# Ledger of designs, part 2: miniprotein binders against q5jf28

Target 1, 318 residues: q5jf28
Amino acid sequence: MERERLIKTVEAILRGAGYRVARLDLKGSCFDLVASRLFLLLFIKATVNIDTITEEQAEDLKRLAKFFKASPLIVGLRSKSGELEEGVVYERFGIYALRPETLYDALLNNELPAVFAERGGLYVRINGELLRELREKHGYSVNELAQLLGVSRKSLLNYERGEQAVSLDVAIQLEEIFDEALAEPIDILRAKVEADLNVKPETPLEREVFERLKKLGLGLVKVKKAPFNAISTEDDIRLLTGIDERKTRSTIKRAEMVAEVGRIVNSGGVFILEKTKAEVVSEVPLIPKESLEEVKDADELIELIDKLKKEIKEKLFS

## First folded at step 7 (miniprotein)

Design h3
Fold by ESMFold2, look of step 11:
Structure h3 (fold): chain B 318 residues (1-318), chain A 102 residues (1-102)
Amino acid sequence: as target 1 above (318 residues)
Amino acid sequence: SPEELEKKIEELERKAEELAEEIFKLLEEAYRLGDPEAIEKVAELIYRAMFLLFRVEYLAEELRKKGDPELLKKAEELLREAEKLIEEARKRLEEVKKRLEK
C-alpha cells in the first residue's frame, strides 16, 4: 500500500511537471517509472526503503540510463538508518536517491537540491572562485575568514580551489556572511552514470537469439531486471527485445509494458519466442525465433516487424 | 495493552489509506479543471497532506517496534494535520469550481 502510494505520488509529480510517463507493474524491475519532457529522460526506481535495491537492479538501471542518455533516480522514504531527510541527496550504487518532497521541489518549484549525505554528515559543494572573490571584495584575508568560520587556513584554501566540499554548517555561515548563493546545485535531472554494458546471456535461448541478432548486424545491451531482455540496436534502430520460450500471461504483460516504455524512449519493441505463431500485442510483435532466419539484416527485421503490425491492424479494422 | 496498541495502529493505517485515496481523487480533479490558481494552491495542499501521510506510515511501523506513547501522539497529530490540509484543499477546489461556473 505504502509503495503503491509512493509510485502514484511520484507519477503525479512527474505528470504535474509536464512529463510523459510510463508506469510499470513488474516486481523486481530495475525501474518503476520512465518519464520524458523535451530532452530530459528519467528512469526512476521507487522504493520505500532505498537499501532494498539490489546490485543487479542498480546496475541495470544504470545500463538503461547510460544507453538512453537518461538520468537514473531512486525515490524513497527511508534507509536502514531511518527516514531520509528532505532536500538531501543520498547515493546507492552510484545512483542518486531522495525523498518525493525533494523531487517535488526540483520539478515543481525549480529548486534543485544542493545538500548531499556522505560519511560523517551533510555536505555542500560551493563555487570556490566566487568565494575567493567575495572574500577579497569584503577585505578578509584567508586567515581572517578561516577564523570567522572556525576552519583551518588549509581547509579554506581547499574550498576556494574547489578541492573540498564544505559541511552544511559552514555553507550556512558563508551565505550569512556574504548574503549570496555559493552552493552548487546537484543536477539530479541530468546525472551521468558509468555502467558495464557487457552482460552475458542468461539462458541458452537468449544466447541463440542474441547470436542470430548479431548476424543481422545488431548490437545488444543485455539487461536482467526489466520487462525486456535486451536492447537491440544498429545506427538509429532501437528495439526493446524480449525473449521467452512460449507466450504466457507474463509475456503479454511484459509486451504491454514494452510498448508503453517504447513510446517514452522512442524505441520499437519485439518479443522473440522459441514456440509461437506470429502475432502482435499492443503494437509489439511476438515472433518465433525462426523468423530471424528469414531476414538478412537489421533493415529487413524492421520491415518484418512493420509488416506484421500493419497486417494485424488490417484484420482488426476489417 | 498490546491488543489496544495494535488496534490503534491499525486505525491509523486504515485512515491514512482512506485519506490517500481521497488525495489522489482531489489531485486529479484539480488538474482536470485546468485553472492555474486551482492547480498551484490546491495541489500544494494535497502534496503536503500526502507527504504527512508517508510520515504517519513510518510512525506506525515504529510503534509496532517500540510502543512509545509519544510516537502514537505524534502520528495522530500528523494525521489530523493531513485531514485539515485535505479539507482546505476541498474547500479551495469548490470555490474555484464556483468561480469558473460564473
Scores: ipSAE 0.705, ipTM 0.890, lowest interface PAE 1.2, mean pLDDT 89
Fold by OpenDDE base, fold request of step 15:
Parts: C-alpha cells; structure tokens; sequence
Structure h3 (fold): chain B 318 residues (1-318), chain A 102 residues (1-102)
C-alpha cells in the first residue's frame, strides 16, 4: 500500500507541475514514472526504502537517463539509516534520491535542494567566490573567520575555492554572519549520469533479434529492467523494442506501457516475437521475427510499423 | 500489551490509508474543476497532509519494531495534523465549487 501511495503522490506532484507523465505497473522495473515538461525529462524510481533499489535497476535507470538525456531520480521515504530528511539530496549508485517533499518544492515552488547527505553528515556546496568577497568586505582574515567558524584555515581556503563542501552547521553560521545566501542549489532536474550503453543480449532470441536489427542498420541499447528489452536507434528513429517468445498477457501489458512511455520520450514501440501473427496492441505492433527478414533497412522496418498501425486504425473505424 | 500495541498500529495504518484515499479524491476533484485557484488553494494542504501520512506510516513501522510508546504519541499527533489539513482543504474546495456554480 505505501509504495502505491508513494507512486501516486509522485505522479500527482509531476502532473501538478505540468509534466506529461507515464506510469508503469511493472514489478522490478528500474523506473515507475517517466515525465516530460519542455526540455526536462525525468525517469523516476519510486521506492519506500531507497536502499532496496538493486544495482541492476540503477544501471538501467542510468542507461535510460543517459540515452534520452534525462535526469534519473529515486523518490523514497527512508533508508537503512532511518527517514530521509526534507530538502536533502541522497545518492544511490550515482543517482539522486530524495523525499517527495523535496521533489514538491523543486517542481512546484521552484526551490531546489542545497543540502546533500554524505557519509552520515549533511553538507552544502557554497559559492566560494562570494564567501571570499564577503569575508574581505567584513574585514575578516582567513584565520579570524576560520576560528569563528571552528574550522581550519585550510578548510576555509578550500571553501573559498569551491574545492570542499561545507558542513550544514558551518553553512548556517556563514549565512548568519553575512546575512546572505551562500548555498548552491543541487539541480536534481538536470542530473548527468554515466552508464554503459553496450550491454549484451541475455537470451538466444534476443541475440538473434539484435543481430538482425544491427543488419538493418539499427544501434541497440539493451535494457533489462523495463517493459521493453532494448532501444533500437538509427538517426532520428527510436524504437522501444520488446522481445518475447510468444504473446502473453505480460506482452500485452508491456506493449501498453511501451506506448505510454513512447509518447513521453518521443519514441515508437515494437514487439518482436519468435512466434506470433502480426497485430497491434495500443498502437504498438507485435511482429514475428521473420518480418525482419522481409525488410532491408531500418526505414522499411518503420514503414512496416506505420503500415500496421494504419491498417488497425482503419479496421477500428470501419 | 504487545497485542494492544499491534491493534493501535493497525489502527494508525488504517486511518492513514483512509485519509490518503480521501486526499487523492480531493486532488482529483480539484483538477476536475479545472480552476487554477482551486488547485492552488487545495493542493498545498493536500500534499502536506499526504507527507504527514508517510511519516505516520514510518512511525507505525518503527513502533512495531521498537515498541516505544513515544512513537505512538508522535504518530497520533501527526495523524491529527493531517486530518486538520484535509478538512481545511475540503472547506476551500467547497468554497471554490460554490463560486463556480454561481
């Protein structure tokens, strides 16, 4: 119940902030929400305990974020250490993790968090140049201000250079001394992450399909923890690609999710099956793998996809 | 008793769920009205209430683990605060509805 409420709350926050949102109902997915507004794209994993995200989920979340030039986020309530604090940025596997309150403030109040948690402490990055200017303007030497703050001269010099984050307590003291905001906000909406995009297919069928799609000129990004098995790409073409042995109830549900996600990330969808008749589910074609032998290149594959979508629209309205 | 404590925890969890369902209904209603003022006046209160409910559920779980009666008092306090916010949000939403019906 708590997880479902968390996801619904995060969805509501995103929608309230004017994002277009797709929600996934997929157990074990690396994301539960994808959201877009203007130039911002977010992939969000919602989990009550942020320490329950697996490395595999985090890697796929970073892959999706890197590929789509999106920000990955974990939204949660607690960790192994206790509750998450409001206005505090945590990190798991190089992904920012925050409370729904912190997301609310960032999206609806335009208030980005400045505090981050590291090694059991709270820290802030400060404008080091402004700190120096304020110190000099108030007539403090480096030694005098360092002594007033209870920090080393070396630490204060590192703060003024932006080379070291400041403890939250010292940041508060600095803002009190100078009556000026020094904290640098953390842009959680534009997080840059690194990921390996060169993941191998896991099954014999995925290997076969990947080799065929590569022969059509498509680049492939394998994703394990999503409603699709890969992203197929050529120039401006992006296809969320499912790969299954046969049509199941899971295939249908994943195709529906692929359609919704595809609308948010401006990507088509296709499912390639070892055994199926050509059909379309929620504007996502299900095609037999043999259909890949009938097309010469990626453009002909897109034409096939578009033809199948059109033929079904005509049947539904005829 | 441990049994009395578990019953109180279950009651907190149940109340938090009931209030959360009410919150979502109020949000859906605010958005359905399509009035920006309705959304602005109601949404903040509703989200604050929802956030309190997450803390109530955390405290209920911690209470189950630790058996600390101070966690129960704190959870009950936060629950009452959430109820007040929801009631205020409801009143504001009804005021907006009455305005839109005129």
Amino acid sequence: as target 1 above (318 residues)
Amino acid sequence: SPEELEKKIEELERKAEELAEEIFKLLEEAYRLGDPEAIEKVAELIYRAMFLLFRVEYLAEELRKKGDPELLKKAEELLREAEKLIEEARKRLEEVKKRLEK
Scores: ipSAE 0.756, ipTM 0.907, lowest interface PAE 0.7, mean pLDDT 91
Fold by OpenDDE base, look of step 7:
Structure h3 (fold): chain B 318 residues (1-318), chain A 102 residues (1-102)
Amino acid sequence: as target 1 above (318 residues)
Amino acid sequence: SPEELEKKIEELERKAEELAEEIFKLLEEAYRLGDPEAIEKVAELIYRAMFLLFRVEYLAEELRKKGDPELLKKAEELLREAEKLIEEARKRLEEVKKRLEK
């Protein structure tokens, strides 16, 4: 119950902020929502408890985010330690995690959070150059200001260099002393993440299909926890690629989700099956793997996909 | 009694769900009207109410774990606050409808 309401709430916030949104109904997916507005793209995992995300889900979420130049987010309500606080950024596996309130403020009020949680404390990054300038302007030595704040001389010098985050209490005290905002906002909408894009295929069929797609000039990013099995790419070509042995009800549902996601991330979709007749489901072609032997390069594969889409459209209107 | 406490927790959870369903209906209606003023003014109240309901549900779960009567009082307070926000949102939506019918 709570999870469904959380997803609907996050979807509503994104739509209210003018994002185009696709929602996934896929259990175990690394994301539940994908949202786009202008140059911003978000992949969102919604979970009541942020500590329920698996490392595998987080790695795939970071892979998608890195590949699409998107921001990955976890939106949740609580952790193992308790309720998440509003205006606080948490982290799981190098992904920002926050409450729906914090997302609301960032998207609808244009208020980015500055506070982050680490090791059971609250911290802020400050403009270290501005801190130095203000310290010097007010006539404080490093030792005098460090003593006033209850911090070491070394800590204050690290703050002024931007090498160390400040505790929230010390940040508040600094802003009170200087009557100036020092906190650096956390751009949760443009989070940069590292990810390994070089994941191997897991099944014999995936291996065979990957080898063939590579022969067509396509680069491949394997994804485990999505409605597709890989992203196939060459220059401007991006294909959300599903791979199945045969057409199932799961294949159809995943193809529908691939069509919705594809519209948000400006990418085509294709499913490559070991055994199928060529057909189209929700504008996503299902093709036999043997069709990959009939094409020479990625452009001919796109032409085949577009031809299949057109032939079905003509049959629906005839 | 533990049984009376569980009944109160279940009632909080039930009321929070009922209010959440109402919130989503009001939000869908606001979007259907397509009036920017309606969307802005109503959506803010709706989101605030929804956020309170998440806190009510958290408090209900904590109450189930700890049995602290003060958590029940706080959950009931937040639920009443959410009800007020929803009622205000409904009134504002009706005002916008009346404006658009003219």
Scores: ipSAE 0.789, ipTM 0.921, lowest interface PAE 0.6, mean pLDDT 91
Fold by ESMFold2, fold request of step 15:
Structure h3 (fold): chain B 318 residues (1-318), chain A 102 residues (1-102)
Amino acid sequence: as target 1 above (318 residues)
Amino acid sequence: SPEELEKKIEELERKAEELAEEIFKLLEEAYRLGDPEAIEKVAELIYRAMFLLFRVEYLAEELRKKGDPELLKKAEELLREAEKLIEEARKRLEEVKKRLEK
């Protein structure tokens, strides 16, 4: 119940900040929410304990974020070490993690966090040029300020060069000495991440479908922990692509989620099944894999998808 | 006794769940009302209450592990504070409704 409340709270924060939001109900997914506002896109995994995120989930979250030029984010309440602190950014697998209060402040109060957790404590990156300017203005030598802060002269020079973050205690001391904000915010809304996009098909059916899609000129970005199996792409074409052997209740739910996600990321959806009669679920076509042999390129696949959607609509009105 | 403590923890969790549901209802009502200044203040109170409820649930979990009666006292204080914030939000929402009818 706590996790569901967390997801609902994050959704409410996003909607309150003017984001369009899609919420997923899929166990084991790499994200629970995707949200957009103007030029901003966020993929969010909400979990009570941030240490339960698996490497596979994190890598898929980063793959989606990299492909869609979005910021990935983990929102949680605690770690193995206990409760997460407000205003502190944690990191798991290269993804920022933070409390819902910190997200609230960033989105609704326009106050980005500046403190991050690493092994050994809490740290802040500071404006090194401003630090140097303030030190000189107040008449401190490097050695004098270093002694006042209880740090080495070398460390202080590194701070001024922007080469080293300071401990939270040192950051507080600096703000007390100079009565000036030196902390540099962490841009959790535009985080850029690295991801390995070369993920192999998980099943023989996936391999077969990927091979055919590649022959149509589509690139593939495989994901493991999402309502779809891959993103099929060529130029302006983007298809959230599901693959199943047959239509099941799970297939229908995933297609509905693909439709919702697609609206947020401005992408189409399609499911390729080993056995099915062509149909449409929530604007997402379910087609047999043989249909891929009836088209010669990505444009014709889109035409097939659009034709199916139109034909189902006409049947409903006839 | 351990049985008495577990019953108290379950009551804390039950109340937190009830308050959380009330919070989401109030938030939905506030956004439906269409008065952006009042919505901002009411929403602030509601989010603060929800954040307190997350801490209550954390303390309930810690109580099961540690059994510390001071954690119980802290959890009950936070729950009471969340209730106060929810009541204040409810009151302000009603005041906004009355103002809009005039």
Scores: ipSAE 0.678, ipTM 0.881, lowest interface PAE 1.3, mean pLDDT 89

Design h3
Fold by ESMFold2, look of step 8:
Structure h3 (fold): chain B 318 residues (1-318), chain A 102 residues (1-102)
Amino acid sequence: as target 1 above (318 residues)
Amino acid sequence: SPEELEKKIEELERKAEELAEEIFKLLEEAYRLGDPEAIEKVAELIYRAMFLLFRVEYLAEELRKKGDPELLKKAEELLREAEKLIEEARKRLEEVKKRLEK
């Protein structure tokens, strides 16, 4: 109930800020929302307690974000320690986590957060060069300002060199002393993450399909916690690629989600099944694995996909 | 008493759910008008109310664990504030609709 309301709230914030949004309904998925606006792309996992995200979900979220050059985000309300604070950025598995209020301020008020949580409390990154300039302009030595702030001389030098964040209390004191904005915002909309994109197939069928796709010239980025099994890619070609033994209700639901995600990330979709006749579900072709043997390269695969989509579209509108 | 407290918590949760449903209905209505500048303030009030309701739900959970009467008092204050914001948003939405019909 609370999680559904959280997802709806995040979706509303995104749409209100002019984002195109796709929402997923898939248990265990690494993301619940994907959204784009201009050159910005966000993959969002919405969870009431941010400590419930699993390592597998987080790694897949980072894989998608890295591949699509998107910013991954966790939007939540609580942690194991209690309620998340508005305006504070948390981190889980290298992914920023924050409250919906913080997202609202970033997207609708153009107010990026600057405070982050870490071991020991709340911290702020400071424009160190500006701090040094202000200190010198006001006639403070390093020792004099350090004493005024109640920090060591070494700490103050580290702040000025950009090598150490300040506590929130010190940041407030600095603003009081200099009457200047020194905090550096956290760019949650263009976060950079590290991820290992080389993940092995989960099943013999996946292995077989991946090998054939590679022979067609496609690269593969495997994911485990999404409505698709992998992203197939060559140059400008991108296919959200699903793999199943046969068509089931789950297959249809996943194809629908792949179509929605594909519109947001400007990618095609395809499902490759061990047992089926070629068809299209929600603009996503479902083809038997034997069809991969009937094409010679990635271009011919794309031609097959486009032809099937065109045939079904014409049938629906005739 | 524990029984009296649980009844109060259930009432908080029930009212929060009712207000949340109203919030999403108002948001849908506001965005259907298609006038972003005229709707911006209405949406702001609605989002503020929505955020308060998340905090009310958190306080209700904490109240079950701790039984602290200060948590109950705070939750009731936030709920009243959310109700006030929703009423103001509803009134402003009607004002915007009247101006657009002219």
Scores: ipSAE 0.699, ipTM 0.888, lowest interface PAE 1.2, mean pLDDT 89
Fold by OpenDDE base, fold request of step 15:
Structure h3 (fold): chain B 318 residues (1-318), chain A 102 residues (1-102)
Amino acid sequence: as target 1 above (318 residues)
Amino acid sequence: SPEELEKKIEELERKAEELAEEIFKLLEEAYRLGDPEAIEKVAELIYRAMFLLFRVEYLAEELRKKGDPELLKKAEELLREAEKLIEEARKRLEEVKKRLEK
């Protein structure tokens, strides 16, 4: 399937650029890849058609990106309007969307895109101060240059102030007139997004567990479209927290994914179940919800998790 | 005929999938060698080929919708270009293997 090929291609690009990558095999997840290199962290949704991302997925993707100080990205091939162009930045729900070619150039060629799509046109941000300096150096008045470009005097003054993006056609004309690059690159690798970190839990069990985790001092970033249900956090403590009623094949797969993601985002993992015996799956403890009553604070919870990991490791090698 | 057109579309889609599988095999082999030169010589070519295959698949879908013969010609052109890039990548990888075996 084209989606699987797209995900594999994006994974290969990230690995080729020296990123550590975790891939998720979770249908409906807000991200399919998480990647880390030095100070850069990326959460990537890969989708053939970028218009298939839901608002709920986009909000969870932005929430994860904001919390981890990561850049969220959508990587796709087409939209409802047609094929995506190479070197063009699109946007869905305040998240940059681009082709795998554009990601390749940014990661492997160190070429950031400058062109963005808005309202059915292509635009560029330009260095407005440099534009003014070049205009004055070449002896053009604001009126003369505006007339040459076919734009209003007001538009040209807004370009020189950096208050207005320029159409791609006008940007090309400016670079041709002055023989100088004016386009401002879009740093897709350091995209800042706003997100609401406060989400209501869906299930009664999630409510019970989240209220108990709050009593332990943990802050909660709740998510719906991930292999975990929340990030539990206090100071240096970060736990990718899954919640299920009982151990299922889905619980095991989600725990495996939480282990992989946790290694990339430097976070622990735990699953809290309504009914289970304490066990470990892929170094991720599965604990009964009653175990949260045996601990007083977040530090004691971490100690419990670490003890369980050690005891099970000893049993596997004995 | 519409039936002949659909058969050509299916052939494009099949060939694009076969070439994509070959690209991933070449990439896996380049990384298994652990030689930076092998990766450098192969990676650019195979990524360019993969990007062409995404365009071939898009053109095949648009051809199915619109029935425009010019889309078929363009898809076949891009497919042939991808085949050339893959063959060049394979050749470069084999040259590196022969060097590492000496």
Scores: ipSAE 0.749, ipTM 0.905, lowest interface PAE 0.7, mean pLDDT 91
Fold by ESMFold2, fold request of step 15:
Structure h3 (fold): chain B 318 residues (1-318), chain A 102 residues (1-102)
Amino acid sequence: as target 1 above (318 residues)
Amino acid sequence: SPEELEKKIEELERKAEELAEEIFKLLEEAYRLGDPEAIEKVAELIYRAMFLLFRVEYLAEELRKKGDPELLKKAEELLREAEKLIEEARKRLEEVKKRLEK
């Protein structure tokens, strides 16, 4: 299966570049991989056809990236229009999309891409001030350089003012004329994205749990397409927070994924259930919602979580 | 014939899957070895092979749609190139292992 190969390839590239990586097995999730290295954090959705990503997935991916100060990425092989080109950055829902070769070059060859796809073809942003300086130094008028490039005088002025990207052909011609690097790279590893963090609870149970968490002083960032329902946060506290009515196979699998993601993003995990006995799955406590009334603030919630994890470890070693 | 073409496409896909599994095994072994210079060159060969296999899969899908003999020829060429890169990477990895054992 091509998608499974793509995910494994991306994981291998990340690990080869020294990233710690968590890979998810959750259909419909907004990300398949999360990876960290030396203050860099990436959330990656891997999909063979980049046009299959839904708006809901993209918004959640951006919410996670914004909260964790991470770069969101889509890694794919084709779009509705055909194969993606190596070294070209595409964009879907404000998220950069690119081939695994392009990711490989960025991470293992330290070569960030500079070419992006837009209506009408492939484009490059250039250093307009440097262009102007080079033109003047080489004795070209605006008209003379525009004629050499086959563009209008107005376009050339826009290039120099930084108001317009150049076509790939023009970028190549400029580098041939001036023998100087004018292209501005696209920093796919530190992309900043806009996201609406004001998302309502999806169920009455979620609403009740969110209200209790807010009373403890925790802020919440709700997500819909992840192994957890929200991120609970206060100061340095970060909890990947799941919510279910009861423990199911799905709950267990999601808790395992929350544990893995938590290691990468340096965050704790917790599942809050309508009915359960307190227990721990893969270092992630599952607690009944009533436990939230037994603590008075976020610090006590963390203490409860830590105590449960310690108790189960003692049982396993005794 | 359409039946003969489909059989060839299935063989391409089967072989690509086999090579992909070998690629991940070799890559894991290369990084476990821990020799940065040799790993860099062996890994480059392996990643090139991986990327070729994605192209083979794309061509296989186009072949099912179009049946173009030139696409089949191209897919077979890329698959052979991937095989060669994998074999070269395996041999080079064995050479590195022998050097480090000494």
Scores: ipSAE 0.698, ipTM 0.886, lowest interface PAE 1.2, mean pLDDT 89
Fold by ESMFold2, look of step 7:
Structure h3 (fold): chain B 318 residues (1-318), chain A 102 residues (1-102)
Amino acid sequence: as target 1 above (318 residues)
Amino acid sequence: SPEELEKKIEELERKAEELAEEIFKLLEEAYRLGDPEAIEKVAELIYRAMFLLFRVEYLAEELRKKGDPELLKKAEELLREAEKLIEEARKRLEEVKKRLEK
């Protein structure tokens, strides 16, 4: 129940900071929360032990973040090494990981973290140009300052060039010497990640549906660990696209989650089933795969989706 | 006694769960009132309490591994601190409700 409490705490922090939030209830998903505020978009995986996130989950989280220009985050409490320290940013699979206290400070106190953990200890990125300026203003040669800090001359040159982070102890010494803020905050709200967006279909039905969608001019970004199977995209069109053999309780639950996520990421949703009658769940159409043959391109698919949603509304009020 | 220690750990975890439920109830009530300054006062106390409860749960896990009496004492101290913060949050929330009724 610690994980559920963690998710609720993160959701509360986000809402308290003015974010619109969608929370997922899908075991094994690459994210538990998606949240937006103005131009900021976050995909968050909440896990008590950050070392339990799988590579597959992490890669999908990065795919979503890359596609939506969002910042992926892992929020956790401990690692295999012990308790995470507040104010410290960890990294797993290229994704920042941090405690809920650190998220709270960033969002509610406007205090971004600056300290990160890596092999060998805690480190800080510093403003190298400012460091050089301050050193020269105070009359230190590179060698003199390096000796004062107990670092090599080469390391100091790397610090000034922005090529190397300093240890936390060195960062503290620099601030004491120069009485200036040199630490560069870590932008956990706009982290950039790299991801391989080419993932193969998982089933024959999925392959068939992807080929039909490609025939309509849609590109596809496949994900494995989300309530949808792919993002179907063409120019400004974005569809969170689910694929199932038939409508089940799981299908309905996933469609409801797609609707919630879609509101946050400003995307439509659709489920394409091998067998079904056309219907709408939470403004997400469920259509048979044969409906893809009724349309000629992506724009006509959107028109079909809109038509189905309008027909359902009219029947409810007739 | 391993049995005595496990019972104490279970009591810590039970109390932490109880307090966490109270915390979320108070948070929901605070946000329902919609007064930004009052929410800041109450929310700060509530979040501090929740963060302490996460640490209590960590210490409970370590206690099962090590059985160190100092970890038990620390966990009990943090739990009492969380209780104090929750009591203060409740009091301040009541003060806000009275002001808004006037």
Scores: ipSAE 0.719, ipTM 0.897, lowest interface PAE 1.1, mean pLDDT 90

